# VHH binders against Type II restriction enzyme HgiCI (hgiCIR): the designs that were tried, part 4

Target 1, 345 residues: Type II restriction enzyme HgiCI (hgiCIR), of Herpetosiphon aurantiacus (Herpetosiphon giganteus) (p25258)
Amino acid sequence: MNYQRSFEDLEFNAIKWWPQELSATVAEASVLPILISSQDLFISILKLSGTHPEQIFDVINAAQISANLFLKHLVVLADYGGEMIKRLGKEFQEIFPRMDSTLEYYMNYTFKGEQYTYIFKKLPIKGLDNSKLAIDGKAIIEIKPLSDLYRDMIMILLYGSTTEQFNLAGLEKCEIGTILGKNEIIYTYITQKYLYVSRITNGANTNSLGQIAQTYVCDILSKYLPNDYSVTRNGKILLSDLNSQDSTKTSFDILVEFADKKVGIEVSFQVTTNSTIERKAGQARDRQNRMHAHYYWIAYVIDGAGNFERSGAVRAICRYSDCTVAYSESEIAVLAAFIQEKFNA
Below, E stands for the ipSAE of ESMFold2; O stands for the ipSAE of OpenDDE; V2 stands for 0.75 times the mean of E and O plus 0.25 times the DockQ between their complexes.

## First folded at step 1 (VHH)

Design b05 (framework vhh_8emy_2; at its last look DockQ between E and O 0.01; V2 from the best seeds 0.00; counts 0 for: pae E 17.3 > 2, placed apart)
Fold by ESMFold2-Fast, scan of step 1:
Structure b05 (fold): chain B 345 residues (1-345), chain A 122 residues (1-122)
Amino acid sequence: as target 1 above (345 residues)
Amino acid sequence: QVQLQESGGGLVQPGSSLRLSCAASGFTFSSYYMHWVRQAPGKGPEWVSSISSSGGYTNYATSVKGRFSISRDNPSKTLYLQMNSLRPEDSAVYYCARGYEVTIWGSGTDYRGQGTQVTVSS
């Protein structure tokens, strides 16, 4: 009957690491953060690669960035999406000329005011796409070495805007090669370009790690709760201060409702260090008091090795909650039992 | 600038032990969970082990569980992998990697080092 857990009880029942079944979705959601965290290394490579057009390959090898991660930075900055990559592959033979002697394809490009020729070593290939280049979500974690295919793609994305084919192949924004070694402008150019890309990609339909974690909890709750209970992600309720004329909307990661009864649920799953658990801990007492004033309840789903490293915060949440569970089907079933008990009382 | 430097690899006989080290710099080491990842010639990368920011929680791939032990020393900003009962199939380049909430089988990484070669051969 007692749903208020100790830290030790919660930790014992926790999984601490992301469930394997969610790994692909979590990896996809995390691509942009990986790009941002590797940005300084990427910038350093560009700063050191100003001596000749292909010096960048030596610098990439010395810097130990995976070739697919480096390529993903170029793809994002050049706004060269998956459909453009597919089109490049399909129309390669119509876009680029061939040498008479070797039948190899080539491009003429400009570097520091001089004309150069790059001879493609692997392109064209069948089925060129993001998957083949390992630059989508799950694949970005793969450690790909600098192959001839990656060299070919990197050359196109660095110098494509200076080629005769730039308009035909959609390479207008493939201009990073023109700023190699220009240390004064590289940082500003790259960071501003990323801000623009981030703004565009932060759409209303973008999933986040928090939303992925919340969806899992919602799905399990719906399995165990009666069909007439409302389960809403990012739910808002109007909570009045008993001593004021004001009412404010208060949001919960998940809101469960039936008739006049409500349970607000906060979800946190973090393997890394984070300020979110400390913020939730700091708010826990006040939120519980406000919910209780309206005869509502507050619950938490807390897991992740990083959160359990913050034992003081987790203990505070356990102390100032009506129910706290870890992140597994059996634990969320305990939360469902708590909700049914309170709603049927 | 984030930097990770592995060391301790070498050529050993089957059944031997090795201890790998990874020296970290350019970030608050004690705030990140860390990983060991390996890659054998002609194969994709294989996650080996993870450790939480304080070292309180560890995780291991099934292939190495019971033989390998991950640990860290936050004051010296160093990550370790103790490898016991080494087998020929453990031969690979071993990479130290920083975690960033990107998961594949409970592990994630945003930065990795240059690697250290481990060869298990008679």
Scores: ipSAE 0.388, ipTM 0.758, lowest interface PAE 2.8, mean pLDDT 82
Fold by OpenDDE, look of step 2:
Structure b05 (fold): chain B 345 residues (1-345), chain A 122 residues (1-122)
Amino acid sequence: as target 1 above (345 residues)
Amino acid sequence: QVQLQESGGGLVQPGSSLRLSCAASGFTFSSYYMHWVRQAPGKGPEWVSSISSSGGYTNYATSVKGRFSISRDNPSKTLYLQMNSLRPEDSAVYYCARGYEVTIWGSGTDYRGQGTQVTVSS
C-alpha cells in the first residue's frame, strides 16, 4: 500500500466538509468560520450604508444576507455577549425611555454629528437572548428575514455608543454605525476587530476545533489499532536538534507508541482558509528529519476545503510525510495499517 | 512612523482650567478617531474622551462630562482637551491615543503618546 500520497491522491479521498459525526459538535464552534466567510459581504454592506442612519436595512435586504448573521457580526465586533443581551432584555424598560402618548420606547442617537430618534418596533420583549435571536450555535446558519426585532437590535448595536444610555447598558462598543460612510477606515476597523476577536476566540475555538478533530482521529485509530498500543493526544517526544547537541521536546497532535517505536501524527481539518496549514508545512521537513533520526515516523491527517485551497502547503506536507490520509474512517484505517506495519517490522 | 506628542500639562489649583494638546504625525490624522485617556498612580488607565475623525461626534466619561471638552484640528493634525473646573481626582498622566473606535479605550486604539502630567493640588 502506498502511504505517501500526492496532493491529487489526497484530495480524491478528501472530506472537504465536517463529517456528520462531528457536525453537531463543530456547529457550536463554527461561528467564527461563518463570520470570516461572510466578512467581505458584511464590509460591503457597511460601505454602502453611510448616507442615512437606517439605510443599512435596505442594503441588508439587497445583499440578501441573513438578518441573524448580520446581527452576529455586530454582536461579535462589539463584544456584546450573550449575558449582555440578556441584561439588555431584562433591563430594557429601565434603559430606554418611552413616549407618554404612544407608550413606544425610543432611542436618541447620533449619526454623522446629527441627532436622530429611533422608535423601537418590537422591543421590549421577554426572553431576549442569543437563542431567540438565532445567533448561537448552529442556529446562525438558519436563514432569518429582517424582522422588527432584528431591526431594533441592529440599531442598538450600531448606535448604542452614541446614546445617553451607553454606560447603563454596556453599549460602549456598539459604535459601528458611527463609521458608516467612512469607507477609508471601515475595512481596517473590521479586519482589526476580527483579528482581535479571532485571537481571543481562536485561542478557544481553534483549539476547540482542533481538539474535536484530534479526538475523532484518536477514537478511530483506537478502534483499528491493537489495544496494547498507546494512543494519546498532545503527546511530546524528546528529539535531538539536528543543528545542536541539545534535545527538545516536540509536540504532536497525536502520539502512537508501542515499545520503543513511535508515530507522531499532525491533524488538521479546516473548512476555511487559515495559516495553520502553512505553518505545519513550513515545519514539515525538519520534523520528519528529526523523527527519522530517532527511527520514528510522522503522519498527517489533513482534510477540509480550506486546507486544500492551500495547495502548496498541502503538497509540502505530502512530500515530508511518511503517511498522509484524509479524515474518513476508511482513510484513518489506512493510517492504522501504516502504523501497524511499521511497529511490526 | 506614527507619533503622538502630548503637551500642556502642569501643576494647577482646584477649580482652574488647563488645555492639553496632542501633535500627531506619521499618519493621516483626519482618518482616525482620537482619544484621551489618563492614568493616576496606582490606578489603571481610564478613558476620558473620544472624538470622531471629522469631529462631528464626541463622547466623555461620566467623571468629566460637562467639565472637559475634546476637539481637533485636522489641518494642523492636533488634538485638544479643554479641562475646566479641575479637581484633585483629575490628577494623572494624560495620554493621546489613536484609534478606530469612538467611546472606549483599549481594543480600539493602537498608538499612544508619552503622556503629559496633570496635577491638581491646593
Scores: ipSAE 0.000, ipTM 0.243, lowest interface PAE 13.8, mean pLDDT 85
Fold by ESMFold2, look of step 2:
Structure b05 (fold): chain B 345 residues (1-345), chain A 122 residues (1-122)
Amino acid sequence: as target 1 above (345 residues)
Amino acid sequence: QVQLQESGGGLVQPGSSLRLSCAASGFTFSSYYMHWVRQAPGKGPEWVSSISSSGGYTNYATSVKGRFSISRDNPSKTLYLQMNSLRPEDSAVYYCARGYEVTIWGSGTDYRGQGTQVTVSS
């Protein structure tokens, strides 16, 4: 069987985005992967919404994006976080004027040089926060219709900077309405903002996502491998240094053992690009040589849209591995078959 | 009550084509990723294909890529699988399955239909 995949074969089999059964677990660790995976849809909605100030609601409904996910995109891009949302709710009646005849609050805003009035349908409400908007943690994967509350919040985040009240409650940040329908500007603005947000938050959440990725692989391997095989996270092997004949402990993300046979496995699932895959690629030849010197094997589980942007690194890993698979149950079953073939030979 | 009903299976010769349909009811069809899964005699369930809620993103198992095409018609709440260049190893019961909305691609499902038999034999 051909376990040493080419880059093209590996990418062909890749899922590129986190498995659906992990969606809640991943969202609790970081909402950034779900935002990045839905980015193209979000961009498409902005591009199609440039004709009238409320056209975006028709486009959201046609796209069938969950309202809370769409709102979270706006919150992140505007940098209008939970403290600003609480402040908006607390100060709402001081910020926005009220019509004496109806007691309804309203917002005068500008769209493409023309002035408009939006009458709030649900706001103000008691205790406005991220929880009521379902935009944090695993709540982000709940399906929410485009309610009156979501309509109100979206209008504020799109057009708040164009109001006379722009200097209150951080509304100057609420500028996304000014780029609706401006296709070249939208692409650049959105991709730059997501890259910036990824750098700020990704360091704090990367260890949790890495642990989720390793645990999933371990669970699938244990399902397909005989019970007497040892499957260990962060296993260490004493290996000879090829240059000095010294021996050092070498760590692998997953170590599978039976009797005197071992397979070391490296796991990387990255939806955003970063330098981690380059480090693994730089070590791949030496690690393979050291494992082969002891009659052991090395394998890689590589997936995620970001990792495949580093094609040179992935090609090097494929070249210097005994088995390379993507990150699905069926692909990890191929890894299990490789291990059994080598252990039973 | 979520309901999924597959149809369009049958006995065909190798190299033939078939089009499977899945009628959905009891949920907002247009909000969900949908999948085709198959189960051959003597084997476990095997993922075949997935499609996003809008229909804009599709993915396929390696064994069917380039031969099968998944599509959906959200107004009629119907999922399709066009199966071209059928092989004997494609023989299986094919199931329509509902996934989660928020992940574009993945293998997770929470409901399946009763299945439709596809048999490819000379």
Scores: ipSAE 0.000, ipTM 0.113, lowest interface PAE 17.3, mean pLDDT 82
ESMFold2 (binder alone), look of step 2: mean pLDDT 82; pTM 0.846

Design b06 (framework vhh_8emy_2)
Fold by ESMFold2-Fast, scan of step 1:
Structure b06 (fold): chain B 345 residues (1-345), chain A 123 residues (1-123)
Amino acid sequence: as target 1 above (345 residues)
Amino acid sequence: QVQLQESGGGLVQPGSSLRLSCAASGFTFSNYWMHWVRQAPGKGPEWVSSISSDSSYTNYATSVKGRFSISRDNPSKTLYLQMNSLRPEDSAVYYCATDYYEWGSGTYYPDYRGQGTQVTVSS
């Protein structure tokens, strides 16, 4: 077919990384891209903060990193998830002692073999969670200043493992303070931790990133397709199961319809590797056969450096599709031409 | 079991050259595409280069095009990456990868697995 691509053709036309115009939207939908893009800055802050336990606050201010973004890096590295943050908030009074004179809470911690005391300036607060700290996917792009609340949280995540309370509320994981200024171990430690984070974070944000990818494709298709064509995101159709003679409701990222004609479109843009493309590849032949049984067509929009590292999966998709294109406007225009040819010509 | 073993990395100064090698076993090397991928501290994996099974097709990331050359020797089951005019931003762990897809299990081998080889370009 004129619209079938080899893996080589598809990769040649691929952009592999998110378009610059989508960078802010992608960062808003996923914490991973913004964490990765700010990681070198984060590492530099850790390398420069080895002289005194609170020196990191001066370095953060000088480095012009937002306090919430810096905190998110610590939360990720400590594996200190939202439920642990909520538990810290609820159990704060049971975890940390109070000063007799001021009634302020404090922690005794260790830095380079010496004992220090930190007096909390804002904690405890009611309803402590990711949203209140602006470290969820929607708020992570906000530029928060280094407030007393952020200073308190940063101190806990850096030094919690060195406190007398280290066995409470997951504090044993809060150990980044022990590597401050240690260049030899910082890169290895952080890189290893982010390998695990990317797998978990990608899974958590796949729906939001998928919607961004789909919206871009729909917008471009709308420029090139006639107004009387129906373009539906997350469209569902009933397809026969050729193996069992049953019918199953089948979802497509995008469904294009006109009269009795249908094209189902799957969209995948992945800058990091994950198993989503493998699932699509494994289903490709069956989905194409079932679509063809109804005189429908199946197409794919596939891009991202991570997806092209799964070349076996991409080859299977190219083989078992009627049209496969990469993510640029010119490639999606080819998809629009394919649809019009099948519906009108 | 698919095995890929990278070597040839090291600490070099900007402007230097390095040649990376990848020894492959556990699959029919001459039938599959091979790739180089790198992961710098604080960055996700970045595709660097690809080569077809017969060497008729090669492709490169824009950041390395004109400086890096991918090649392979099918008889010895070895993949190479010649890196010239190295820059500090080339510092990363370099992994070789293949497009081997195990249809029966639905598994793609390898997905950045292996030890990799560390390349450090510092002043």
Scores: ipSAE 0.000, ipTM 0.116, lowest interface PAE 19.4, mean pLDDT 79

Design b07 (framework vhh_3k1k_2)
Fold by ESMFold2-Fast, scan of step 1:
Structure b07 (fold): chain B 345 residues (1-345), chain A 123 residues (1-123)
Amino acid sequence: as target 1 above (345 residues)
Amino acid sequence: QVQLVESGGALVQPGGSLRLSCAASGFTFSTYSMRWYRQAPGKEREWVAGISYSGGDTSYEDSVKGRFTISRDDARNTVYLQMNSLKPEDTAVYYCAREIYTYTGSTYEFDYWGQGTQVTVSS
């Protein structure tokens, strides 16, 4: 097959979201990928849930979203972190009133200008935390059905800002209930909030996700390449500048070597748009020219829904590479075939 | 801080089986690929088997392929090597290793190795 791909060829072969077999590892490193991949479904649920305060539960059941994933969207958008959830559990009895007859706890909240009462079905419970709600680490990929505990938590996070207790419980940003069924407001609100979340978490999680992406490629390449081929992460090659007498060390995400033959590989998997791919695109022509000057080759593994929103950058990478593949075992196998062909020529 | 502890090595007859274990601590085990190496008397240390951090991919040196199986239990922070149809040439000290190279700019870390466990295959 032709190893130089068009943008259209690459996008057609792309998975766009992290492979299922990496779900637990990716979730432990960052919750952002699973949230972004489920964002459209989450938005659709909110758009369909405007008729009455608890309609959301019917829509969640119909939409086939796990209750813990839905809850995690609310937690993130409300800035309601694990310490706040623990505090809610510890101080629940001081925050919310009780019914005299049943001793059940309740909250009074507002929906579309009218006052409603929600009676908690499971809360309070001791030791309430992210772990009990399956919303941290790899637990987020678990498929939890809508339970009384999830219903209680969802009601707090949807309508909490409208309660008298919002200051005591830190529910100031729990306002999504006020925009249910408002299509034009929901899309803008959710997408802008996730842009902010992505910006804050990007620096801390970018290196971990990049390492995960590179390791997966290394593992699959090692499976398909001969045992005597060297596969090294973060490999450095001394390359001559085309416009000077000087040689400079150039780093590649992955370096494959056999005898005096080398292929440098760059890896990028991004579910949200960012400038990282544009930097790689801007360097692509120079890097290819410098590698070719030494009779070496350059390849790229490019995927993620966010990267394909940068069509100009991806087209430049496809143009100035010897091989560009998407991020699946079958695509990485094509990269392995390319490497073997070049090393045996 | 990072620690790997191998166990399970023993004296076995040719054709026998052994399971080696490697208990890991001091790092987030589930985010690293793991490898087994061995060193026979008078030989250099050689790679035996590898497993990805997801557990979805495994790789083996040609001489052990079909006889050895690498697996992991992330809940127990343990990687295993199941060795079947053992041969005298499998006699070696077996080492567990964490994959090298972190992605912190140009900074590299070295393999973290355990102390090894002795496997002897003889009559």
Scores: ipSAE 0.000, ipTM 0.095, lowest interface PAE 21.9, mean pLDDT 82

Design b08 (framework vhh_3k1k_2)
Fold by ESMFold2-Fast, scan of step 1:
Structure b08 (fold): chain B 345 residues (1-345), chain A 121 residues (1-121)
Amino acid sequence: as target 1 above (345 residues)
Amino acid sequence: QVQLVESGGALVQPGGSLRLSCAASGFTFSDYAMRWYRQAPGKEREWVAGISGSGGYTSYEDSVKGRFTISRDDARNTVYLQMNSLKPEDTAVYYCAAYTEYWGDTSYDYWGQGTQVTVSS
């Protein structure tokens, strides 16, 4: 086997999005991966929905996006979190006016400078929350069809900022309805909003997602490696400084050991671009040199659409590693073969 | 009555240290993940650090990694932010937040009023 990879080789073998078997676990840890992987579809729906205020429902049905996932995009981009949704449900009758004839609730809103009225078809309901809307971590992966409840919620989140109720219901940021069909600004608006969301939410989930990524690699390595090999998450080894006689404990995401042989493994799976890969890249040469000084090896498992946007960093990792693989069972099996070859040489 | 009360903010010189505290009451503290945010003058609010309800997971904004440490004491219903090697760029009002909603939500169940940290000579 050849274990040296170019950036192009690594990207070719990459999956770029979390494996299907991890989708539920990842979604419970962070909503961001599923939102980013569906972002282009979401943007396309907005671009095609500028003809009239409710055209978006036809486009959603045609686009084969789940209604709950579409709603979650709106909720996150509008800063309309679970507590606000609960309050909307509890105070709905106090917020929105009611028709005298039908007793149905309604809202007046603006689309392209014209006034419209939307009559709610299902709201109000008791117990309105993220779980009821299937936009919580456990339910976000469920495929919900467009229903009257989803239509009602989508209308509020698209046009809420244009209603007289916007202050009462906290709908100040519910403004995406104002840009429907404005292709020139949609992409920039949505991507800038997601950059902001990514920054404020990125670090808070990073540790949990990192543990999920590492566990998957450990499970597959254990499947392919002999039982005598030790596979440890957050493993530590003593490495001497190349410029001094001091030795300090150095941690690796995964450490594989057998007898006196060691391979340190760094794992990175990032669907959004961030600086963590650049830190790993900046340290790659020194870490490889220090491992080699002890007759040890260094390997990397690198994947995620965001990481491949940082081609310079990934190229540096490929250059200064003994083995770099992407994030699939077949790629991790290549890593296992590398380890066995080095431990038996 | 639900409350989050931040304390520990002060004026310190560059290179100094501060420990911020956030005392929680009115809810089951151990069920909630806790986060620190900050907002500097003329800047948008940014996330600083987070700790899971179990305390098993912590995370940090890149600019504070290695300098700040988040921890919690569930017996005292308190979350802490230990801030070392402070820089002028760390000057901000620091906010504590608690939530049990699915993590991806951008709003939180409870917020504190904030505590001012100023790093200058």
Scores: ipSAE 0.000, ipTM 0.223, lowest interface PAE 14.6, mean pLDDT 83

Design b09 (framework vhh_7sr4_2)
Fold by ESMFold2-Fast, scan of step 1:
Structure b09 (fold): chain B 345 residues (1-345), chain A 122 residues (1-122)
Amino acid sequence: as target 1 above (345 residues)
Amino acid sequence: EVKLVESGGGLVQPGGSLRLSCAASGFTFSDYAMGWYRQTPGKQRDLVADIYSGGDTKYGDSVKGRFTISRDNTKNTVYLQMNSLKPEDTAVYYCAAGVYTEYTFGSDYDYWGQGTQVTVSS
């Protein structure tokens, strides 16, 4: 077998999103799988909603998407987290003006170069939060109809950046309304925004998701490796410093051992982009050299649409590793074959 | 060039208070999550507090109710208000900045400061 890979080889073999067999388990810990699986529907709704500012409500009803799921897409893309929603509720009366005749609150906004006025139908309400909007935790799977409250929230998140109140209410990123009906722009804009979204602020289980990702690799390795090979999560190994007589403990996401032989494995699955992979890339050469000094090997499991946006980092990892695979059962089986070949050599 | 500069550390009596500040430059501060971590010699870094770009906060179990993290996007600064300090809070405190995701193993920050010493003793 040839265990040397290019960036292009890894990308070709990548799943880029979570494995289908883990979808239910990941969905228990995060809303992101539900968002990714409904992303094409969400994009389709935006593409069909370009005729007038409130056309989107008719399209949402026709598309059979739940109002809370649609709202969650807007919240994530605008980075409008739970504390900002609470603040919007508490300060609503200070942020938005009232009509002289009806005393209803309103916002003036722009759509395709023309000014419009939206009159709020339900807001303000006391105690506005993610829970009331059914956009956190397990509530996201509830099928909520398009109510006046959801219409109010959707209008704010679509057009908020075009309002006079955008700075006071933190609506600078609420700009999806400006691209409605622009088919050539929408797909790239939405998919790129998802790559750069910050951590979900309203209770994402980062620790649980990391453990699920790591456990998947361990389970598949254990399936394909002999029973007498030890597979340890967060394993530590004593390695000599290249510039001194001293030794330091070095941690690996997964450590595979048999007799005096060891393979250290680093795992990275990033749907959105950040500098984690850059850090691993920066460490790769030194870690490989230190492992080789002990006649050990280093391997990587690298996947996720966000990681492949960092091509320089992935290329460095491929260059300074003994084996690099993508995140699927068939790819991890290649890693298991690599380990067996090295341990039986 | 990205830079995180911590200040406000020092010596304080048990039961006292300190306020740490971290001044950030070289990136779009409002787009980043900010955090405070602490490390005692010979031990791993522990989460003290995170504050996300949207304003949501998360605290380590040992500091809940005593410490408060906050941010000022106009000043590119994150703060840690530490009340009811205990000898166990003695550590080097590090400021961190990053965009991170729920698919990351552990805490995963792009940038780290040099640290500021907090000592809770006589």
Scores: ipSAE 0.000, ipTM 0.186, lowest interface PAE 14.7, mean pLDDT 81

Design b10 (framework vhh_7sr4_2)
Fold by ESMFold2-Fast, scan of step 1:
Structure b10 (fold): chain B 345 residues (1-345), chain A 122 residues (1-122)
Amino acid sequence: as target 1 above (345 residues)
Amino acid sequence: EVKLVESGGGLVQPGGSLRLSCAASGFTVSSNYMGWYRQTPGKQRDLVADITSGGSTKYGDSVKGRFTISRDNTKNTVYLQMNSLKPEDTAVYYCAKRTTYEIWSGYDYDYWGQGTQVTVSS
């Protein structure tokens, strides 16, 4: 089999977003990948929800987005952090008025120049926080249905800025309801707000996501490779310079060894684009030449929507590698087959 | 508006030291992934050092033990302390901030400073 892939072959086999089985582990490291992968769906819901102020609930149900994930997008875009959510909960009874007859709490808000009243169904509750709303950490991957609590929170985050209470508990930030159905401004509005999304959602170590990506590859390789092959993360080997007798230690994300045979593997999974893939691309030719000088091989596992947007870098990696695969079990199984073929040759 | 302004570059003798500064405005460095990258003509930018929002650091193999990345949250500034400088460290050094995937453009764009030249020569 020819293990030299084109960019087009690799992109066709790519998953582009983190595997579902890694969702919990990735969410513990960062909520950002899950938000980014669902942004198109979130934007589509906003575009379709312009007819009346509660139409968004029908669209959410039809789109099959989890209510907690939808709420997280609103929280992030409104810059409505956990401390503000706690404050809203503590001050709820002082912020919102009660109906004379039922004693239910309500808010008067504006949608497309018309005045509306929303009657809260669940709020106020004691101890309102991110945990109760399942919008942080591992909980963000849980599929929560559109309950009365989520409806109440969504209404506040969409329309809070249009209420009489807009200057209380940070409600002035809650304005996404004003752009519902305005297709021509939604992308610009969201893009500008997301310039600062990392201020709220960035609680993760960059190294943690890289470790998660490498561990997944190691686990699948170990499943498909013979037990006597060693699979080591962050492995180092001595490689000679082509024009020098001196040897230097060279590190690989993953090193597979059997007897005197070695394959060095570089792993990159980037849902957002950055210079990391360009660095790997710039080093690819020299790394391959040094590996080949010792009768070793070099392979890459490349995936993530952000990496495929840097087509020149990915093409360079495909050109200067012995095997390049995307980031699924079936693709990593191809890498395992490559390794076995080379070690048994 | 996100801005990164680098300073502290210059000419230094081998074995000398320099401290680069990156003054940030329009966001807080303590809440973002910040890094120093360097570029020589005709090559891709290489990671020198980065620091996560949580304060964890990572260094390129060629500078580990010689360079230190740090931040002053009060001054909203990121630093690169460069010790035991070698001629091979000669490059333009860039401060960078990572950001989100941009739906409109389809790309996560990194914010970069203008770069500061470091030359290690006698």
Scores: ipSAE 0.000, ipTM 0.102, lowest interface PAE 19.2, mean pLDDT 80

